# Ledger of designs, part 1: miniprotein binders against Peptidase M20 domain-containing protein C757.05c

Scores and structures below are computed, not measured.

Target 1, 375 residues: Peptidase M20 domain-containing protein C757.05c, of Schizosaccharomyces pombe (o74916)
Amino acid sequence: GPLNFGYLSWGQHSILEQDSVQLISHQSLLPAGDNLISLHKSLVEIESLGGNEVNVSDFLKSYLESKGLTVELQRVSSNPTVRDNVYAYLGSQRNTKVVLTSHIDTVNPFLPYYIEGDKIHGRGSCDAKSSVAAQIFAMLELMSEGKVQEGDLSLLFVVGEEIDGIGMKTVANKLNADWEVAIFGEPTENKLGVGHKGNFRFDVYAHGKACHSGYPQEGFSAIEFLLRQCVKLMDTDLPKSKLLGPSTINIGTIEGGAAANILAAEAKAEVFIRVAEDIETIRDIAEDLFDTEHSEIKVIQYSPPQYLDYDIPGMDTVVLAYATDIPYLSDRKMKIYLFGPGSIREAHGPNEYVTFSQLFEGLNGYKRMVMYNLR
Unless a header shows other numbers, all headers, positions and changes below count from the first letter of the chain.
ipSAE, averaged over its two directions, is called F for ESMFold2-Fast, E for ESMFold2 and O for OpenDDE. V2 adds 0.75 times the mean of E and O to 0.25 times the DockQ between the complexes of E and O.
[cut] marks letters that were taken out.
Atom coordinates printed by the task and the answers are left out, and those that the model quotes come from them; centres of patches stay.

## First folded at step 2 (miniprotein)

Design a03 (from tA with E64R S73V)
Fold by ESMFold2-Fast, scan of step 2:
Structure a03 (fold): chain B 375 residues (1-375), chain A 89 residues (1-89)
Amino acid sequence: as target 1 above (375 residues)
Amino acid sequence: DKVTIKVEYNGETFEYTFETPEEAIERIKELLEEIAERGAKEVTIEVTSEDPEELRRLAREIIRALYKLGYKVVEIRVEGNKVTITAKK
């Protein structure tokens, strides 16, 4: 079918033998035509920048159907281009105990696939087509081993995570499928995410009265007031979490004044707090400090922390500092895990990569997580 | 100079436009008290103002009124000249 033609075509476009010793070694360990590395290569070589995911969705439908899965394309939008989520399962049972899910869109710009030593480069090679490939092969190997049947496991691949979450929002509101466990794929260095801190971002505007700096009693310094209030904030003990660690405060920018010899009439600061727990108490503290006779605050972002399941024996854990599609399913009564190959620190940049060993470890991790939840 | 406040509760939406923030604050406090007395479990308030300082003051007063009435603010979104506040009891 189209997948066999596509696979052959992509095989002919592989980078020579330069630094591909590890690829040859890894390929020799896998059955012909069912290769984790070749699937990952196929996915990375298909451009799927946010808004233009149609080709990767169509590829996944054909690929997964060729492996014996039932596949649905869920229409997210039709204009200016068609955008589809991909939902796959065994037989006719749409509801499954476990779903493996990742996003298939990438950030701009597109970067070509190439191998250098143990690293596989390309846009989406890490975020998140590494997770997509590993999750698909976890399903395929568990099927081959007779360890999953109808109603046990499904795959869900969504568009638009990197922009506005439109794909997962459409799943949450319209897919009408239920799970007891969701395993989200993102680069976590093959560690279980315990959660991520929330975001409380606000601007502070302080107002004073300009006067000659030699006679400060004739005016009021907006800069001095703002600095003193910012120091009070930085000296405040914020709520902390045993799982997520301490809440952190960053005064990202501070500006104001006209000249060294004039008291500042106006001053502004941008404040970003990473919230470990109890965002309401942190907001009350900020209001007490900055909502005064001489200042006001403008809230820019207000998002509570997210807590995840990490109860799988023998797997390492990590606290994450980035956002995911998880909030769109957080109101459902299910276990939610976050796990995937690669490092988020390598994502979005010009040198995005995942290693061969990370891909294989990710595959093994997803198999372990699925089997644990089906015990 | 104009301030617009939209309030959604129990599937109904109410929209008000005021010439001053002071008038908007007094009216919204009265409306929120009535909403709370009617037993609404969730309320969403959208505030629009071309003046960023007025917008901040309005949002702050609304949040304070919600907490005094026993609501928990679960989401605040800021988009240009608009603030949307969602609270649950």
Scores: ipSAE 0.000, ipTM 0.102, lowest interface PAE 25.4, mean pLDDT 82

Design tA (from t7b with K26E K37E)
Fold by ESMFold2-Fast, scan of step 2:
Structure tA (fold): chain B 375 residues (1-375), chain A 89 residues (1-89)
Amino acid sequence: as target 1 above (375 residues)
Amino acid sequence: DKVTIKVEYNGETFEYTFETPEEAIERIKELLEEIAERGAKEVTIEVTSEDPEELRRLAREIIEALYKLGYKSVEIRVEGNKVTITAKK
């Protein structure tokens, strides 16, 4: 290659980790792509709102190839805009024991990159480009230290998490790569996620026969039937989780009938259950109560609870209140961790930020998690 | 392995010699926290070690500590067995 005349930076591990230390000067550690902070800056400055991730995918391919990794772009969609997942690994072994994975799309609106005190602001600075940058540098540092080799570790960055999960769905169905351990990056304040409740949302439509309310034996009240079945649901003990707590039932809406003196011919309820465990048993309970000769059930959402691995010594844990791409890989027999810098409470808002301390602690956390799973 | 660290801030220079890199890392982190707490906007750290691996590890730990303390610009110069790190808020 060409002769390198250059500067030593946080991101230039190969120079610092040579047998001899070279004479080098560096003007700044915040230029694009040469250290953890400059990589994070580069990622945040590239707008990647959901549906328009092409520029950040192209940047990551070029960046990771420049660091000696093999990189694949997995096409998710081509119209109206090209959307690619990024998969990177050492050498030719596509299957690795551990994968570090995060999403590269952000929510609207775009917010510019700026630093104020210990805080790095910008859209995606926390959710989830903090995780992306920290995961990349975890791999680069482990490579430089000789602690990972071909088949040990890969990086997977996906599009579309914030909308419909299309990137990870495409990975699950078409990437044809296998791992024993997946470490998902999301803002967890550098704590191991233990899991989150599932969602079971359904509509119930009840059918009766209208008649004069003074002669109820001549008809059948859809409202009375629906109310009685809803009460039975609310009085049912649903499965509980030691980690996630109890399942909760909410009857969000209920409507029906025509007038106080007429038995109701039709009634409808919308039901939302936060599922702590055993979604199949809860479905069976709902079907028993609401799929009858007088009613039918329409399932709107059916997402099981996610239980995560948190067995890494010395790391704090947290219960999550938000959804991730984890469900798309949950059918695989693998260990799944969730961990990342920043707070979800600061994500999606107008003041999104991550701190310098959180980024460096996140990097160290990912290195620790990888090494523990390669032990 | 003997490690020497020189720290300059506000026109004053302090020199420390340590018998181990672990002792050097622990002590310099404490010193940098104190300097940042006193409101120093610029600090220069010079690290000398005969072991290139120790020198790289020390430089990395110092750079990380400086960023965590709110220094936004960190410049590095490497000269043989010596690394000079200049940080600004």
Scores: ipSAE 0.000, ipTM 0.255, lowest interface PAE 15.2, mean pLDDT 82

## First folded at step 3 (miniprotein)

Design z02 (from p03 with K29A E54L)
Amino acid sequence: DKVTIKVEYNGETFEYYFETPEKAIRFIAKLLERIAKRGAKEVTIEVTSEDPELLERLAEEIIEALKKLGYKSVEITVEGNKVTITAKK
ESMFold2 (binder alone), alone request of step 3: mean pLDDT 81; pTM 0.788

Design z05 (from p03 with A36M A65L)
Amino acid sequence: DKVTIKVEYNGETFEYYFETPEKAIRFIKKLLERIMKRGAKEVTIEVTSEDPEELERLAEEIIELLKKLGYKSVEITVEGNKVTITAKK
ESMFold2 (binder alone), alone request of step 3: mean pLDDT 82; pTM 0.801

Design z06 (from p03 with E50D)
Amino acid sequence: DKVTIKVEYNGETFEYYFETPEKAIRFIKKLLERIAKRGAKEVTIEVTSDDPEELERLAEEIIEALKKLGYKSVEITVEGNKVTITAKK
ESMFold2 (binder alone), alone request of step 3: mean pLDDT 84; pTM 0.825

Design z08 (from p03 with A87V)
Amino acid sequence: DKVTIKVEYNGETFEYYFETPEKAIRFIKKLLERIAKRGAKEVTIEVTSEDPEELERLAEEIIEALKKLGYKSVEITVEGNKVTITVKK
ESMFold2 (binder alone), alone request of step 3: mean pLDDT 82; pTM 0.802

Design z09 (from p03 with Y71F A87I)
Amino acid sequence: DKVTIKVEYNGETFEYYFETPEKAIRFIKKLLERIAKRGAKEVTIEVTSEDPEELERLAEEIIEALKKLGFKSVEITVEGNKVTITIKK
ESMFold2 (binder alone), alone request of step 3: mean pLDDT 76; pTM 0.707

Design z10 (from p03 with Y71A S73E)
Amino acid sequence: DKVTIKVEYNGETFEYYFETPEKAIRFIKKLLERIAKRGAKEVTIEVTSEDPEELERLAEEIIEALKKLGAKEVEITVEGNKVTITAKK
ESMFold2 (binder alone), alone request of step 3: mean pLDDT 83; pTM 0.811

Design z11 (from p03 with A40F)
Amino acid sequence: DKVTIKVEYNGETFEYYFETPEKAIRFIKKLLERIAKRGFKEVTIEVTSEDPEELERLAEEIIEALKKLGYKSVEITVEGNKVTITAKK
ESMFold2 (binder alone), alone request of step 3: mean pLDDT 84; pTM 0.828

Design z15 (from p03 with G80N N81G)
Amino acid sequence: DKVTIKVEYNGETFEYYFETPEKAIRFIKKLLERIAKRGAKEVTIEVTSEDPEELERLAEEIIEALKKLGYKSVEITVENGKVTITAKK
ESMFold2 (binder alone), alone request of step 3: mean pLDDT 83; pTM 0.813

Design z16 (from p03 with N81D)
Amino acid sequence: DKVTIKVEYNGETFEYYFETPEKAIRFIKKLLERIAKRGAKEVTIEVTSEDPEELERLAEEIIEALKKLGYKSVEITVEGDKVTITAKK
ESMFold2 (binder alone), alone request of step 3: mean pLDDT 84; pTM 0.828

Design z19 (from p03 with V3I V7I)
Amino acid sequence: DKITIKIEYNGETFEYYFETPEKAIRFIKKLLERIAKRGAKEVTIEVTSEDPEELERLAEEIIEALKKLGYKSVEITVEGNKVTITAKK
ESMFold2 (binder alone), alone request of step 3: mean pLDDT 84; pTM 0.834

Design z20 (from p03 with F18V A24F)
Amino acid sequence: DKVTIKVEYNGETFEYYVETPEKFIRFIKKLLERIAKRGAKEVTIEVTSEDPEELERLAEEIIEALKKLGYKSVEITVEGNKVTITAKK
ESMFold2 (binder alone), alone request of step 3: mean pLDDT 77; pTM 0.744

Design z24 (from p03 with I63K)
Amino acid sequence: DKVTIKVEYNGETFEYYFETPEKAIRFIKKLLERIAKRGAKEVTIEVTSEDPEELERLAEEIKEALKKLGYKSVEITVEGNKVTITAKK
ESMFold2 (binder alone), alone request of step 3: mean pLDDT 83; pTM 0.816

Design z25 (from p03 with A59V L69M)
Amino acid sequence: DKVTIKVEYNGETFEYYFETPEKAIRFIKKLLERIAKRGAKEVTIEVTSEDPEELERLVEEIIEALKKMGYKSVEITVEGNKVTITAKK
ESMFold2 (binder alone), alone request of step 3: mean pLDDT 83; pTM 0.821

Design z26 (from a14 with K29L E54A)
Amino acid sequence: DKVTIKVEYNGETFEYTFETPEEAIERILELLEEIAERGAKEVTIEVTSEDPEALRRLAREIIRALYKLGYKSVVIEVRGNKVTITAKK
ESMFold2 (binder alone), alone request of step 3: mean pLDDT 85; pTM 0.837

## First folded at step 10 (miniprotein)

Design h12K (from h01 with R12K)
Fold by ESMFold2-Fast, scan of step 10:
Structure h12K (fold): chain B 375 residues (1-375), chain A 89 residues (1-89)
Amino acid sequence: as target 1 above (375 residues)
Amino acid sequence: DKVEIEVTYNGKTYEYYFETPEKAIRFIKMLLRRIAKRGAKEVTITVTSEDPEELERLAEEIKEALEKLGYKSVEITVEGNKVTITAKE
């Protein structure tokens, strides 16, 4: 049913206070709806910030089982909090030709569900619970239409995409299920992704020897060393892609030293490179510059660029500037698509939304993609 | 001047774009050292430039770098505004 989030009571024993209590009670017992919009609402209203996905995983298991699917919860971690991937299919055949997959974790902070005009707001309403809801209803409608059978199609919903990819890493290493085609859900404005840049993030720690700045021969400046190496990096031509464009370098933070008259003993920089092509060569460049007698590099993220399948007739294409869980399955011999409702430009922000039209178009897009790959 | 370089090794092609031939030469010499260190037995490099003199210079610099790195067979094919260099151990 409709939920009213108009306002909550701050006063003593008012009608607003009673409404607040009733609203909270109803949130804890939200039934899965029997349509796309109701399911999307149920998913968005369940808080699933990275690390706290247990309630949405449990909801999905119960919901999908209620629709006649076989559902497995794959344990990713137990401590401090239980984290489970959700894998669902028809009957007893765990391997399917096509898998529809999306992540169920969201970024901070949680934002409540509400509708304004044609827009459905809430954390994860776009990234990526729009894809989750649309993929589920694609499966359910294809089942009701008699167009999919045991072994044709499965659903895979993973935890931890927004932080470290732990959910999909666990799938890649331990789920022991095989597919010929994977369709990843992310906000692509319902266009087929042709590829996306990779992420290479690392920290540099530079070490010097403090001394009086008037006698620099007695020491070594960590700041001067780090700055000179960072300039060399920024002046380096990185691999470019005709499809994805240039690789970009961002030195996000730089810090060090104690005072203007003292050579710095320590300095640190955080570097983030968006990789268009050849991540191995870029890593070699970084190691040559920063893994030295005076510095070491700590790799935080190392995800190669992805080139995707976009061979479905009649569907528009788009180049994407963000990373996904696709790299964890990219070594498999399978077709990989990326497609989903909403815009990534509205994700992660305070006004995250997806439109009603985008949700229905996404549903129809997933049905088309599945049927094309089962032809 | 716009310089485009494609490098193919171990079955994969990498594309590079440079504003100047000087930057292209510096980068490709470093890249070829890394490719040789990774043990690639065959490397194919395609250079595209609208300046024929620039193209000839780039081809010669790349050939010299490959020979210095131990590739024994270096073949050059010129086709309009492109030169393809194939190097083998």
Scores: ipSAE 0.000, ipTM 0.407, lowest interface PAE 10.7, mean pLDDT 85

Design h12W (from h01 with R12W)
Fold by ESMFold2-Fast, scan of step 10:
Structure h12W (fold): chain B 375 residues (1-375), chain A 89 residues (1-89)
Amino acid sequence: as target 1 above (375 residues)
Amino acid sequence: DKVEIEVTYNGWTYEYYFETPEKAIRFIKMLLRRIAKRGAKEVTITVTSEDPEELERLAEEIKEALEKLGYKSVEITVEGNKVTITAKE
């Protein structure tokens, strides 16, 4: 059978009741009394609902310093409670090639830690303290194995992801640390996130000159103009993405005119484009077609696609349907990955959990990702 | 998709796929004008096509567009069904 319970922090009796699995000391593990599962348990048992992260930040500082890391607490806010991001690295070199990063805040309500079969329950057990624990142990094991040195790898744990991104926004603006690669932890079922399409929504207002339809030379049809421009848009090739697929164009509404026997003086269309790649070029196309002598464009929504790196051999990929802190670092010259244990479908709910197997595979995944980017 | 284009500038790589070479070249010429306007001093373009004559034509048109936009050094490398064009101001 599989040894997916090998790092369990359960008592001997509980391990034996779970299919006679025995704890085995691994060469790359920390000394007896400190392991992946016990760290995960400690993190989950510390309540860190959004706005109340001070205790988990303090715990992480003490824990990581006890493992020989240099740790900085970055103040995000002090009122009504102290909120600190945690940044940890080897020695004195603040800039590292790779950073492993996750959020330490959780959503309401708090749920207590407990184990049932192969599942570890508790608020944040999946989202995202599973990623935090796995990333910490990835660094500790790589240190123990002599595979990372000063300047190679750092850890960044942020507050406020679940509400407004204030922690990562503070990092982007004030931490003054640079990386070539960022690996974000979120529940992706241990698959590499590839991103999601962006949204470009705009309204077009077309202007004509009303006249008797029997004498069309006396006027100009706003409806005819708008329809022809919409057809040109629909006939335009938009960029495609290998994993996100094509950009899609939808003319959601179209209206105008007064009567069948009168050239239309006014017309309006609502256009929604799901953007797979390069929103700026798509906007240029729209402006070329609709910002004219006879029409104006009004931008309603302009959100670029989140497009991530997924170039690690042998790892599965997934298209994501949820928001992350990635946008706050997206303008930097960095490779950005998104990967972590657990399922987003189990996050935020009343029965949030991560499995033992998912935690260990997550740890192995982060180690693989770090080593690939340090090759 | 008959033509694949990768564009690298300012540390990022973007991928585009087109059904015909004519559509690809119209799009890439527009994109290169935008990249130049954004102040990119170096641009790398990789074009993949199953047709060697089409690949050569695309490479030449892209080179001409880059030179017209003010890039002084334009290097072309051909390998199988791929062409890599590196432009520097």
Scores: ipSAE 0.000, ipTM 0.248, lowest interface PAE 15.8, mean pLDDT 83

Design h12Y (from h01 with R12Y)
Fold by ESMFold2-Fast, scan of step 10:
Structure h12Y (fold): chain B 375 residues (1-375), chain A 89 residues (1-89)
Amino acid sequence: as target 1 above (375 residues)
Amino acid sequence: DKVEIEVTYNGYTYEYYFETPEKAIRFIKMLLRRIAKRGAKEVTITVTSEDPEELERLAEEIKEALEKLGYKSVEITVEGNKVTITAKE
């Protein structure tokens, strides 16, 4: 099938913008159109705030069935509202080599669809209905071109990513479908995610015995103890990743004591480690240094690093700073990619958008990734 | 003396730095258990040290740990101040 990348963006862009504005009051209530931009518009105009995804799930089932796909709705919950994951494939083969997957829920508040210049605004226009629309058209174009057959490719759209991951948790535990490759859609500026560092944040409380500083042998300085242990941490070689670089240590705050002439009875530090590799070993190191007769540790955040596949020739890469549904499938023996149109920096804010060119680049990127993994 | 270790499994390479061989071996034994649990069929470990006696001792300890985890083929290659250990099921 013919590709419309570049032509619609440069030949039709300003005309399409004007036409979209003119048709807004009627088009938002119609079924999806026959192109990437019309599908994206239909998806964005359907409110799917976390917990209220039923209408977008129902829309996707009807739309994908109209295109000749077999579609399953996987019930995630029924109360207070019905919540369904959407799983679609060719024919009767539920297991496929490659799955394209994205979430269909959005964060509060709902923002209406509108076009301004090269930008398509609306809640979920970037995160992640841009990925949903691009993945669907990747499937449809590959089908039209005769490049995918039964057992090659499926689509999986899940609820609840932005809150608790309930949709993908339900997939992991109950869908009973297997893949060799999963391609997750999120705003990565159409670059392959290589992974992101984990977070290990903890507080340290150190205890001493106050006394006159002229007779330090009469007491024990909590500040001196804490400083020495923090220096040991900063001098410790932490696990390092070739992909993500070194783990980094930040002593964000340090406080304690009462006066210059009094040994400190109490001291506290807040420590934040960006974990490149092996969070469990880093925790062991921290506990060896700070869980002592003179101090204790309080863990505030403990999130391991994520490592992804990025072995597709000619595609740019990026290190990411946000969480995804990937951890729920990370224990499976499969390749995992993360890629999608738009920027995460534009997500969740009042001016969320994706550009026309990013949508078409995303479509072409997903087609390329699928074909590479089917080679 | 400073000990440097690279571990490669599932297509990824990780670098570690230790001040003593004792710290290195304690850490690597723990890491290898985690790698085995993740189902890695092949693991490559490169150890760099300026002390040849330390290199030999670390290589032997690592080989023993890999064998205990079920790797049936463990090959050791020496190149200057480093040894490379390749383990396969």
Scores: ipSAE 0.000, ipTM 0.214, lowest interface PAE 14.8, mean pLDDT 83

Design h13K (from h01 with T13K)
Fold by ESMFold2-Fast, scan of step 10:
Structure h13K (fold): chain B 375 residues (1-375), chain A 89 residues (1-89)
Amino acid sequence: as target 1 above (375 residues)
Amino acid sequence: DKVEIEVTYNGRKYEYYFETPEKAIRFIKMLLRRIAKRGAKEVTITVTSEDPEELERLAEEIKEALEKLGYKSVEITVEGNKVTITAKE
């Protein structure tokens, strides 16, 4: 499809002299030719909300082909819109030792591109088009320096990370390409991720028999049953990771009953466990407590914790509080790194940004990570 | 009383920390059942405790659990405040 180049800042401040000066200053980088900042701007200006990534995929194919790369579009879906992953490499060798990978979808709502001081604002400017731009220029600079050859390095950009992981799931099942090392881009403040906790979310439905509370022997309280089982769960020591910290249990909601003088016939709880270690054992605990003659569970999320490689000399590390597409490749025998410019704390909000310095530091970080793994 | 349990199986090392031996043994028995279901042919468990009597009791209960799950060879080694149990199918 035709490329859309996004929106210029048109908010309340777009007519202010200071905003106009900042925009003009940034525009002056475009005449200098193709560079990291101009690529990042092009990517951010193309709206790619989850489900509508076709224009950014088309842009990346054309851009990367113009730089001498072989590019494949992997069809993820066709309805209601075309959704393609982008896979790029040198020459004809589809399998490479290292792949640099990031997602190209963004969360709602779209926010226009603009600069304020050292900050580059826009939806996806941080999460994750900062990583996309930095990874592309890492490859382009390594190519120009003669440091990578056919079979050394590839780029993989996927759709749908922010919603259901459909892009990377499609890669895992159908791309038929193998790597020894994957470097995932996400906002980590240019630090190596050591891992992230898994998510185990489930609903519990408990069933009793209503009766007069003065004669409880005539019925069974769903509320009393559910509360006692929840207390047993909360009293259970869950695995603690030295890298990720403790697993945590949250009973997010609890409801049931009709009146204080009636035993409750029905009760429900929503449970969210952040898993530091061994999700399978935690599921066994939950099933023992809640899959009974008086209750059943409905699993809503089941994502294991991920432990990552962080063995690159001289790079800082960080523990991550968010989940990524990494679990979809975790069954493969490969080294997995997580690293990228910007802060996740600024992602998804109304003021999403990445700084100029973070973009250049990210580029240098990816180059260092690639070269270390090709040594 | 703080109890540390380290479990290694299928090339992966897991660490667990508990306030009491009772919580530790309840959890580890459940974990061992799960490990057996995953088809792990070898399991190594290291228990650390400052109380020698608790350490001995935990080691015995872990050994019994492993034997009930079908591990034919269970070797115990004691090193100070640690006991290491290696089980093989």
Scores: ipSAE 0.005, ipTM 0.383, lowest interface PAE 10.1, mean pLDDT 84

Design h13W (from h01 with T13W)
Fold by ESMFold2-Fast, scan of step 10:
Structure h13W (fold): chain B 375 residues (1-375), chain A 89 residues (1-89)
Amino acid sequence: as target 1 above (375 residues)
Amino acid sequence: DKVEIEVTYNGRWYEYYFETPEKAIRFIKMLLRRIAKRGAKEVTITVTSEDPEELERLAEEIKEALEKLGYKSVEITVEGNKVTITAKE
């Protein structure tokens, strides 16, 4: 087996807990023997599927207040259930130089907390309650060590990241707090994210005139037109980013026509572009090709690429291919980092987990990132 | 012969990477037409290439495209393997 890491013994934590949902009411009480693993367990055992985050928000308010922090619950919605973002800081100074931020909602279905070897399983154990727990203990340890004071560091935990970003949108529009540095928690395998590609999804509707295929001069093929324009798109050199790599084009569906012997009157394609650079120019290219006399374009998703700060010495970097809440704060003049325990590849699946080692390394990483930005 | 192009306009900064000078030229001419349509009064373009002949050609093509789009002041500055082109209306 592997040598002892000096912070946890694996054999004592192989106990399987198959159903912890019924214990959620006890999470209103602070756990005895409070530590990183105990906090992470408490968070994972509280079901917080998107739209039902009230219990985890209430738990975090009580927990953080018990540790001497000032805590605000920012109301995002009240119907059908109460949904609150959690904002915590020292004393009375709401604006801080650094904010540590993560989301507290999870995807369906709920999965119970259990330990198997070095792995801690449960829904949100990786995405993103690993980051939440590690960020909280980074704050608590820095407070205990006398390394942060009023105005230095805050914690921001948001609802709704996995669906529509409503929590962070509400922060951007209504929280009225300013930071110089934001450190976002997501599973990055404890590496600094350098950025992630944007998304440009659109539908194309092509229009022709049906006629007998033996006399094509009597009509116009919507299918032939759409295919030719799609080929032109696929042959177009899109902007590349040194950090994010190439933009990619996927024609996900194509449909149309009535029969082999009839020119197609209608055709449709669904197009998805992962954008590395300059979404505006890519949209212009799409409109030049598909907004014509014979076709129209319907934009479904339009999200620009995000470039992040990764200037912390000695920390590894990674390029990410998934969406975050970062775009909602990207118009602000601040440094933005993305870093957290676990792998996104383990998230959203039936066997979601984070390791004990990754949690402790994440805690140490957040402490390092905070201290570097307070230097 | 890899070409790198940085473009700054309307308070925004963009970086583009191309595998050939031909792809870079075609793309930048298209981009400049769109920048002009957006009413940008000032555009700064930095081209990086290890080939001095390619740098000179790219700078000439970009300057000509900017002039045709109505930019009245186009200044070129050379520094090592980089050329910076600043265009003003």
Scores: ipSAE 0.005, ipTM 0.437, lowest interface PAE 10.0, mean pLDDT 85

